VHH binders against MYG1 protein YER156C. Designs and how they scored, part 26

Target 1, 338 residues: MYG1 protein YER156C, of Saccharomyces cerevisiae (p40093)
Amino acid sequence: MNSVKRVKLNSKMSKQICTHSGSFHADESLAVYMLRLLPEFKDAKLVRSRNPKDWEASDILVDVGAQYDGVKFFDHHQRGFFETFNEKYKTKLSSAGLIFKHYGRDIIKTILNNKVSSSDLDLLYDKVYKQFVEALDANDNGISKYTIPKDSNLEPNFRDNAISIPGIISGMNPNWNEDTSDESFDRCFARASEFIGGVFVTLVRGYGQSWLPAKALVAQAIDERMDVDKSGKIIVLPQFCPWKEHLYELEREKNIEKQIEFVLFTDSSGAWRVSTVPINSTSFQFRRGLPEPLRGLRDEELSTKSGVPGCIFIHAAGFIGGAKSKEAVYELAKMSLA
Short names: E, the ipSAE of ESMFold2; O, the ipSAE of OpenDDE; V2, 0.75 times the mean of E and O plus 0.25 times the DockQ between their complexes.

## First folded at step 25 (VHH; framework vhh_8h63_2)

Design aa4 (at its last look DockQ between E and O 0.00; V2 from the best seeds 0.00; counts 0 for: pae E 15.6 > 2, grease 24.8 > 24.2, placed apart)
Fold by ESMFold2, look of step 25:
Structure aa4 (fold): chain B 338 residues (1-338), chain A 122 residues (1-122)
Amino acid sequence: as target 1 above (338 residues)
Amino acid sequence: ELQLVESGGGLVQAGGSLTVSCAASGFYFSDYYMGWSRQAPGKERELVAGITSGGDTYYADTVKGRFTISRDNAKNTLYLQMNSLKPEDTAMYYCAKGDWYTRGSPYWFDYWGQGTQVTVSG
């Protein structure tokens, strides 16, 4: 018989996130997902409500409450709201942008399992905003990608709202002829939040796990270029990576614009390639081509004519070639510099 | 930037007719559900009519058979033809924009114009 006993009650340890009830959009769907990536909100209860009592009971509010204080309230609908991500951007923030502005570094760090430096976080923070979050902010604030004159003759060749993230999220709301209870909206919101969250996480991982390592490989190859050839015009990548996106930016950062003319790397089979460098990122013209008399030649004929053993090919247009060894592709690049 | 500009309001006698219109800009008008709401003094805003991008219409019970919503997608213009007007139709009438996915939901309008006043004398 257990009469009165002093028992320690379990305290409520979970945080509470609040956003508005009813129809939902990509803005708050992502904002809620991003918050739940943070350790503080990982197991947070979500309350979708327009009732001020629920707002008062919540630890953080997104897209509701008509306030922005950077601590509890992250709404953007109030008059006089003009916040942008930083001085480089003119797009007004939505609640997703507000959460990303305040927590984006911690969110990215969590997605990457804390395997990212402070300087890399700064790069990813700006990259992810520019490539993803800014467009959601713009869409939610009714900012068009471009200005279309009223009554213009502009007509798209096709419509793409149904394949856009905001359009997909809007389509996840209950239809008018389905169950439109609060419970139905909440279930549909959970699906939408998970969907856009998955897209967001995949994008962040791509930048952190692929984009950054490729930049680092190109930067190192540039720093070591004098060991490759004293001209400084040839770099070696120890493995293939998407080097073109990074090369021009790194040249500017290192004050060596237009200096790199050849990139040497291995393909997936271990054979070596010698690639020319386009004049700029949009040109089919290269800074320096492979030798014209050798273009289109292969194997033994190429090796004999070039005097370089182990050649495999030079493309007919002269922009790339291949050989069995690093030494061979270096010689093809070196003779092209003459 | 999104703009919804209502016009055509005014004073009309009970039993009369009036057409209000809404000029829309800053978005591809034909892709979106559009609607009209109204707010009488001291009352809550009421959704009175809606029209989908495909032309399907919705009407509040208080206006069915008397009001007709229509759209001209080529001119980015929304219309509300109001017939057999009653003094209780007196209100500020607002043009509203929804998501192109939404269909008749009372929660689907997320942008409104400044409104045009309709006053019905009895």
Scores: ipSAE 0.000, ipTM 0.248, lowest interface PAE 15.6, mean pLDDT 85
Fold by OpenDDE, look of step 25:
Structure aa4 (fold): chain B 338 residues (1-338), chain A 122 residues (1-122)
Amino acid sequence: as target 1 above (338 residues)
Amino acid sequence: ELQLVESGGGLVQAGGSLTVSCAASGFYFSDYYMGWSRQAPGKERELVAGITSGGDTYYADTVKGRFTISRDNAKNTLYLQMNSLKPEDTAMYYCAKGDWYTRGSPYWFDYWGQGTQVTVSG
């Protein structure tokens, strides 16, 4: 009589997340959403309460409890709280930043279905914070985007709060003349959490599935640049991708700053482009331009004057051109280097 | 070693036709635009025609409509079909591998063959 040992399915008791009741903000809305992305909290009950008994009964607290320990308590309202994301950032964390700081890598992994390397994960971890979470932290903590001199008469031309994510979330609270019961707030909070969560997930996916692949393409192009041209000043992308940001970063990483002057790639029509490289990410000035005598010319005239068959155009400003073949744009780039 | 070997030159009567060929070796022929230059006695070398790896073509005004440049990448061979030849077309014809130099230079290419003589009699 072989006693089939009933494997006690340890009914993993659902976790409980607690945040504060009443009016809600963008930071805890995102914090709760982020937690629920994780397997550990996927089925977690949310309790919105300012009652210490509820805090005690909860597994994790966000934006309530006046404590931060990186385990159970993730609040930032207490005195003496100065936590930042890391040494590179000065922005005090809100509940969103606190949760992201501790769980952000796992959150990103989850969103990207674990299809991310460790190195890329670290990159994304920083990128997502810098591009999204920090702004929320700043907003919640009343940190301005700009450092404005005290004597500045700068005034905004318009108000944009209503179109900001925090502003939108604020507007999702029950109005004073609506149902202001706890249940109503909870319903509204759920909607707010889903809203900001959706934005967040979309952003993370974009970085993981678009931004990173682009970086890889640029990196490869850089690595192969000497095969393209012995000067190392020309890179070829196998397809169009947003390359500028990646180029600057990769140049820094590889200690080859300001060396690359032209980027060649195929556009959607199958034609080839020769693009100059801006001096920096905010500049309209390029490191090296296409030949001045050829600027503004098109098609046969351009081909004739350049001696390069199959030219399509060179922009009048000289920052970009096109031709029918990779070779042609390469020649245009080369002649620019001469 | 990179080599360009021209052939097909000769004596032809005015109004006649001639095809010169260039056998290329020692580099990835299909990746480069190729061309023909010519040099007449006492004159500077001039670009006659160019062709990209994609098959786009360029012709000097003096030969446009009469000459046709083509390439066979499988054979690593460049061709120049010359029709309606004129005495003014008499020159040493050079096969050239493409590279870009300064604008205005008579040299649009970075490497040339030994050339093949084309003589057109009046």
Scores: ipSAE 0.008, ipTM 0.249, lowest interface PAE 8.9, mean pLDDT 90
ESMFold2 (binder alone), look of step 25: mean pLDDT 83; pTM 0.838

## First folded at step 26 (VHH; framework vhh_8h63_2)

Design bb1 (from aa3 with R108Y; at its last look DockQ between E and O 0.02; V2 from the best seeds 0.00; counts 0 for: pae E 22.5 > 2, placed apart)
Fold by ESMFold2, look of step 26:
Structure bb1 (fold): chain B 338 residues (1-338), chain A 122 residues (1-122)
Amino acid sequence: as target 1 above (338 residues)
Amino acid sequence: ELQLVESGGGLVQAGGSLTVSCAASGFTFEDYYMGWSRQAPGKERELVAGITSGDSTYYADTVKGRFTISRDNAKNTLYLQMNSLKPEDTAMYYCAKGDWYHKDSPYYFDYWGQGTQVTVSG
């Protein structure tokens, strides 16, 4: 009858990623992680080497090789390198920034399982660079968050390196008095790459799955505002969401800039909040504050003095308050308009 | 490519007025938060005034009511009108470009000009 034959499996050619050996930093730790999110490199072998023969054997190099060609070499340390993310940015790219510049849209699509419109992808691409990748580029290139004049006598009030991502990654290197073999560095690099990659993926998912969808909720709340109050100055969100940046953008799009003064929503406990609207997303000044005589009051005292049952608090600065019911926060907003 | 060039500084008597201006190039001026900072000799730099793309303004308490920030988006120019000047207003005044989309810091600036000196004699 029949015999059993072993079928030879086709081997798949794996791509090879190369970065430098030795001490590692956040820059290449993220760059390698980002590459491995791409279908082309998901199964790639990682080689950490300063040997040119390993470079020649690799399909892509990050943070090593002293070249940038946009295809194989993605280093940023060579003289004459001044690349930025685009013309809106002055921060010189690191290898992480280079990989994100070239592959960032595909990386974001992969993280979000291709459930992103083209216009949303453009927004996320810019958002993720500005909020995360630019700071890594800046840190790796030694750029201060603030422009500080030469010979300044500025001194920090405390040290925060150990709680920063670059500081945490630096601390993941083998200690000088432990095993400092190439194998040890490679194991520590893998841990560091997974750490910063997890932070990065969480941030991208937050923007793509939480921040972006909130725009639709804010838009609907704006469209329904005349049903909330005839002034059109109060909106109600069906649930808490990140609303501030979207509110300003939607006001511009709908030609009602600066009209909305209060935003009502529930917190996680089911209680209600009344928030003022800052002049812009970066201002401590609000368009309309909660009533001055009520600021800093709580519970029964607040309810009695306001005449509104069920109040919980009004912040001392007057920018937000809370109450047990929707009706209560509405009344606090409405009396603020008077 | 990005440039901020201040002008209009000078010597003025206490109680006088002065307007400084900032010519901007290399970016879409109307999209960005702009501001003025100042630094007196031996002092830390401080933010004096800011203006959004929507022309909403911010002022430090030390200048509120005396200084007025404005922008002309057609000319890519930022202005600071300084009235009722005091000797303590003596400083180098710097034009600054912000980033409107930085939600975590209302005072984030990513580029500064060379500055223009304002000296108030009293």
Scores: ipSAE 0.000, ipTM 0.092, lowest interface PAE 22.5, mean pLDDT 84
Fold by OpenDDE, look of step 26:
Structure bb1 (fold): chain B 338 residues (1-338), chain A 122 residues (1-122)
Amino acid sequence: as target 1 above (338 residues)
Amino acid sequence: ELQLVESGGGLVQAGGSLTVSCAASGFTFEDYYMGWSRQAPGKERELVAGITSGDSTYYADTVKGRFTISRDNAKNTLYLQMNSLKPEDTAMYYCAKGDWYHKDSPYYFDYWGQGTQVTVSG
């Protein structure tokens, strides 16, 4: 009696995502894209509708329905809605932020093919929100980037909305004098969703595959700094990487704030660079600059004047230089410390 | 901080005219849909008029032909010109920042002013 194991074909019924019909914005465009990155919604049908019947029939609603419950309803237009990403953020969430808040870790995991540790995932989760999603939330909710004093007459020198992601998405809507049918809007929405989704995925990959790995390099360089120079003020990276943000953070973590003044690394050509360290992440001022008399000089002139063979350049502003060898850039850094 | 400050409310006789204004700050005013809502005593808040960033307008049926919504982006100011006022127009009038594309609910606005009282006497 061959027990035919009835393989319960769990016919995973394709889920349905619902958002509002008509003109669309960046937040729900990204929200839909993010959901579809997930295995659960990969094959989900999208319905753009303001009909409650369609809402009822859907598994998840974004930017429509005037409710938020973190399960089915992910709207932010209702009265009394004040949800933020967490206690560190004051920006009211849009549909993008709501979806990211609940699914962001899984989304990041998916994008990075599950090649991320739990600890790193949390870092990326916060980083991606801070650097990308919050701005979309703010834009959608009409929150200004700046707090302007009441007595300020500050005016923008130019307009940049059209070149912003939200502006671009807005421009992807059908024009009033074009086909404004629901089908047309749906087609345009699909394109807009793919556009912003592509940007988002690229960003997440950048953080996960470029930014995050750099942290370890910087940490190692810091740990070895005394072997480079007894002052501990010079670190050597094996290659260029986004080191600045990590340097500041690691200095704080290690209680060595503001100690490192120069960063040496190899560029893509095989030449060496000597970089100053900015005072902070937004400053053009550096902790210590390269020698003023050498700034703007190049090649033989620089080498002769500095007494360091193989120099290539020192920027006129004094924040970076280059040479043909590690030893040369080290000497330049050392000269600057004197 | 986002702020909407209404002004211009008052007492007016039936058949009269009144203009209310809303000074907006804390966001890029010109880029967003703006609207007026009103709430009469014992009634729910209702959308009166809306205006898009491109100056397309919407009016409630009850005010069509009588009210005109406009905006001055240079001044970050929203206006509602009310003509042929009726006692039924008596309400607190609120300026609101919202998204026109979510117009199916009078509550789709994200931010509201404190309101200005309009009273029409019979």
Scores: ipSAE 0.000, ipTM 0.303, lowest interface PAE 12.3, mean pLDDT 90
ESMFold2 (binder alone), look of step 26: mean pLDDT 84; pTM 0.839

Design bb2 (from aa3 with H102R K103S R108W; at its last look DockQ between E and O 0.01; V2 from the best seeds 0.00; counts 0 for: pae E 19.5 > 2, placed apart)
Fold by ESMFold2, look of step 26:
Structure bb2 (fold): chain B 338 residues (1-338), chain A 122 residues (1-122)
Amino acid sequence: as target 1 above (338 residues)
Amino acid sequence: ELQLVESGGGLVQAGGSLTVSCAASGFTFEDYYMGWSRQAPGKERELVAGITSGDSTYYADTVKGRFTISRDNAKNTLYLQMNSLKPEDTAMYYCAKGDWYRSDSPYWFDYWGQGTQVTVSG
């Protein structure tokens, strides 16, 4: 072998991430974690410093440096900073939001092992921002969740910030009466970053591996609805999945808004359920209820009065029922249409 | 407008005493954790002392027994009495304000003043 020096010289150089020293918050704790999910930063050295020489030496800076250029500097504290995730959002970005804006698709793709289509990735990108990252941005920028009239006498009934993610991260800082060296802060930061990173990854996997695949099941159930009943108002899912949000979106996409009235599926025991459809994603009202005279009945009484063998129950409010067979729940839905 | 204005710094000989103060405005002073930090040239900023809204006090080991933090809620003023001063106490001293939901934790400060210089000659 005549390339010994070349082999040793071909060692990969680690990238360097910089954020500020001292007390840390959820913003940079997540931002650092998200960067380390990317292939180019997976082995990155973290430097927590307020020294400009460390900033100059770093490949990327989050929450420090008083600049935003979308390449190296991802701070949000400077005067004149008003960036949002996109035109649909009013919340100013924090450093976590900036990293997610620029790298969020690659981050999600990495978490899901590239098992996501381009169009699905766009859906997840917006979903994750809306459901998680936006609230972190708002919290870090001191934005109130509600607009409350200043003349109101509102006071909280209890203190709950210690159970919020920002409050939990803040509590992971060293206490002033313990070791408060830079080394201690850095160790505590690593624990905090791991904690919020785990929460984030779990959420992304839930949307990518559970919520998103359900869209395909709902789409197929809609496409097959005429085989279930010629009215097209009843769909059958092959198993329970999170169907409601997808149903509304797919109805709009397929130009059949408000057409579906009942969803049939099995629970884990193999029993069947018949669910009504809310009139929209935020309503407690349903498009069509189960038969009013049958609501609140159970077992033999329900089976006898309905004329359908094998019934288990219809909820008193009429929004869901159960039976031992698919045919039974179909009959309950069918008689509701008449 | 939130403000923390430190004063009372100066030059003092080793073994001497000095009191620094912090005038606070723009928030309900009595409800917040307050503290003093310091930064010597070439060193990182460190927390020196803290005081809760309930007047419980905390001190770094390097100053315990020599420094006393106190507050006057009627004057919205935080104090640090420094006795038995050493050259190693030479630093810029900063007043710090905690936030409303972490009033008993000294390391979640959300605002600092501009500082007052304390110089101890030996």
Scores: ipSAE 0.000, ipTM 0.134, lowest interface PAE 19.5, mean pLDDT 84
Fold by OpenDDE, look of step 26:
Structure bb2 (fold): chain B 338 residues (1-338), chain A 122 residues (1-122)
Amino acid sequence: as target 1 above (338 residues)
Amino acid sequence: ELQLVESGGGLVQAGGSLTVSCAASGFTFEDYYMGWSRQAPGKERELVAGITSGDSTYYADTVKGRFTISRDNAKNTLYLQMNSLKPEDTAMYYCAKGDWYRSDSPYWFDYWGQGTQVTVSG
């Protein structure tokens, strides 16, 4: 009988991560994945157990052990636990949030191959929590997305739990009528952890490699806006990038709130776009729209009616258009300002 | 019963190529990290290559660019294609099963085959 013995083939001290056995959730799935991104825990053994002996033998516990100390114990189920990410957040942390709170900067650094400045790291640290981890914490702790008045009869029009990350993870547990052995749960947990981890890494990369670099582009565009148009209401980006959020923030920082009305940029095809600026990040309403008589028109008809050669389209809703040249989209924007 | 059975080893000349295979049974092959290790006489066993359940691969620096690890889940078989073989590649090659907890750790294995001998002549 070949002895089943776990063997480590490196000289590095192996660590052990422990979480609870049985049914699993999104928070500890992500927590374990996040830890394993770090060099310190990259080769760590995972033990899923509710046995205190296993806890004692482990280097770090997530979502089990009924303690939080920021060193070994990262659980949130104990009485009197009220930890939040920082003073800006009211959401009680789950195991995901706890791990991210303490290791999130290093995790982000790791994902981005250390190609991030300290200042940017802090921005990303907060952004990733706000956009991803907090929701998981909330879900795990049973915190609603909305505060609904007591007298409200608001009801959801549909159910979306099954398509949410926590819902998907829940569905990845063994069914009651399937193999419900510890081994089965462990296999399923591994898959779940990989799933949510993949989503998380993609998100972090997106913020670090796409979102963050766009800030500088938008800032530069804003600084050059008077050279584009004396009104200061039109900015030009060298290409499409996630500009909206940055625009709002930069406007605030520069004390020029709500001044910019159009954003011009080149798309992937080499054509130019003229985009309106939404009133806010969640609104479909724009500060100033493209001309109503031109909305929905395309190509030659649009060019003829507008008097601007090389037009491609203006959306029916009036929030975006395109043309073959920078000059053309600029003219469209100017027409809209008139 | 869990089994890993290696095959394909043999004598090959330096610069030659060889593919070793590992037939796995007794566990859900597709769910586990798998790997190849080798041990030369008088040397410690070393990791050669690993492949995750998601087909991510790891290679030791000594074999990187020359060896390719792959898996066929439908056949429950692990492969190691070895090209540009060198005398220093001479070793017993072992198929190894890892755990299902990790997606990127190449160092943990909990079961090993009996090995297949690869000998590269100078």
Scores: ipSAE 0.007, ipTM 0.333, lowest interface PAE 10.3, mean pLDDT 90
ESMFold2 (binder alone), look of step 26: mean pLDDT 82; pTM 0.825

Design bb3 (from aa3 with H102K K103T; at its last look DockQ between E and O 0.01; V2 from the best seeds 0.00; counts 0 for: pae E 23.3 > 2, placed apart)
Fold by OpenDDE, look of step 26:
Structure bb3 (fold): chain B 338 residues (1-338), chain A 122 residues (1-122)
Amino acid sequence: as target 1 above (338 residues)
Amino acid sequence: ELQLVESGGGLVQAGGSLTVSCAASGFTFEDYYMGWSRQAPGKERELVAGITSGDSTYYADTVKGRFTISRDNAKNTLYLQMNSLKPEDTAMYYCAKGDWYKTDSPYRFDYWGQGTQVTVSG
């Protein structure tokens, strides 16, 4: 009598996420989306409500309930709330940051189909916060990007809120002269959540699938730099990749800061590029530029004047050029070092 | 818990004045756009006045020049001074909390109080 152990299919009761009703913002829109990426909340019902009864009935609350416990309550509106992402960050968290703080690693894993190492995951965890979530937290908490001195007459030249993600999300709310029912808000919220979620997923994929792999390429290029040129000032990448940030970090790690001046790589057309290295990640100034007399020249004129066959162009500003061959761009870099 | 509690409503004669107040709690009052809406019997709720965190004001055309919206952030209180009242001003007046973003449309509210009744007799 083979006792068929009826595997009680634990009917995984769908969880319930609760956020506030009415007008919505980017932080809870993203928070809800992020949660729903997780297997635990994939099929979760969303309730938008300011009713404590609904709160009690929910498994997790975002941006409502005036509590934070890291388990059920993920709100930041309460008095005495000062939570930050970690010790490196001063920005007060919003609901997006709170959810990301607790679930961000799992979220990233999910987005990247678990194809990420633990070490890389930690790197991505911090990177995604720094580059995306922190700004949302800041915006929601009314934190300015800049600290302006009291005596400063600094004024913005233009307004950009409408083209920002928070601004776009704000604009996705029902208008005052439209249907302002709860149902209307819920529909709009769903759309907003999908919008910002799409942006977020794209960003995470970019970092995980593009940015992160580039680190290894840059590292290898740095390691081989002396074989390229004895000066150690020129590196060669096998193709274009996001190299700048990695270069700075790797230079620091290797104690070779500011040594590399040119980066050579192939572009999508198969041509070669010679790129200068900016002084820093936010600067348009470069460590060393391409020769001033050659800037703005193209094709035969450039080739003739430079004495380098197969040149395509040097940008007028002198920060990048191109040629048909690796040898040509190398020569351009070399003459720039002279 | 977010709360908006209106007071000051009542019966007033045409041409008279009345001030309604709204006590706000459960959020950082000073940071938010606030407003008044009203709803007359059989009519849709309409925006009456709004005030930003920077004390910029908006008025419906129907009340412009007669009504004044103001706020006391220290008291977390919103006011609507109504002058030269007309029978057509008879309505339930609702205090409203607006959006967090300063650049958002002044017409967007996400929470309303229970209202205070204003009745203007002809």
Scores: ipSAE 0.005, ipTM 0.315, lowest interface PAE 10.4, mean pLDDT 90
Fold by ESMFold2, look of step 26:
Structure bb3 (fold): chain B 338 residues (1-338), chain A 122 residues (1-122)
Amino acid sequence: as target 1 above (338 residues)
Amino acid sequence: ELQLVESGGGLVQAGGSLTVSCAASGFTFEDYYMGWSRQAPGKERELVAGITSGDSTYYADTVKGRFTISRDNAKNTLYLQMNSLKPEDTAMYYCAKGDWYKTDSPYRFDYWGQGTQVTVSG
């Protein structure tokens, strides 16, 4: 497709990515990997340098340069930097979060071979940030997972740094008593970037190829709800899947908000579950609970008191129950509607 | 933004009563499982009482029948009424916010207040 003359007239130098030299961490290791997933940077030269001449010669800089402009500079170390992913998040971005904020959709599309709709892409973009990138941002910025009361004497029961992604990446740096040349650091960085990149790609594929398709199962279950019960308040999933987030979104899309009250599905053992639906994603209050007199009961006591054969349990708080058959969990949900 | 502020702690004689409260802000209070935990010197923190958004309650065996948890969703305030207090109830009492949607367990907490000291002398 490109003639010799056309290639000559449009010859492009490969792009150059820059990050800092020396010891490396998880955020820039991921940031560089993510950039190389983009067509523009797939063949980019990586320069690890603290020399301003190298910065000026580069097309994009991550985790170095003490600037953030959203086009060339993606550093987060400068004073006064407080950027977050969007208004829903409190976590300050690291360089990984900055690259994901600006390029995350393109990165996800590339990983999924463009086999993702625009609406699904928006969903995955938020999901991947929330479940993976946010924690790296938080770790790199020293943000605590929990808010601990002052004067608390909390001590960890064990140390887990060596099995965390940030700890593993840190351990990939050359040891103080080994070759600590720039060349050695660069080789170790390449290994670290490949490692965290593989973890990231695997996770994105899991969401795109497993979690996201569950939306279709939930949508179908909603469409068929009148066949399950004429109230339209009970849905049946054909198999266990991650349904909660999808349910809320689909109700909004279908203009039936707050209508579904029970979800029936099989658990991993093949037994049936009847789950209530929380009022929203952050609530433990349910649209409708399982019957109050039955909560906390199990097995034969539950089956006898409910009049439903084959019951296994109803949780003490009433948010979920189990039984041996679909018919049994349906009856538990149905009596809750009465 | 998110804030839990305990108050009402103090010194009380064994057999006495005390009410502690927790003012909450920065989240939709009525949607969350809330609880009280306590930590005595040299001991692990323990969940003392919990309350769902639907007012279902949980109590540790050590306080059942003596303590009452309640909430006022209009005032974003959580209460713990402590009756028949014993010296072993002496502890720092922490207001706790659950995040049931984010966890596998409805009784896991993701935020604690600064605490209020309850000291029971006998």
Scores: ipSAE 0.000, ipTM 0.092, lowest interface PAE 23.3, mean pLDDT 84
ESMFold2 (binder alone), look of step 26: mean pLDDT 82; pTM 0.822

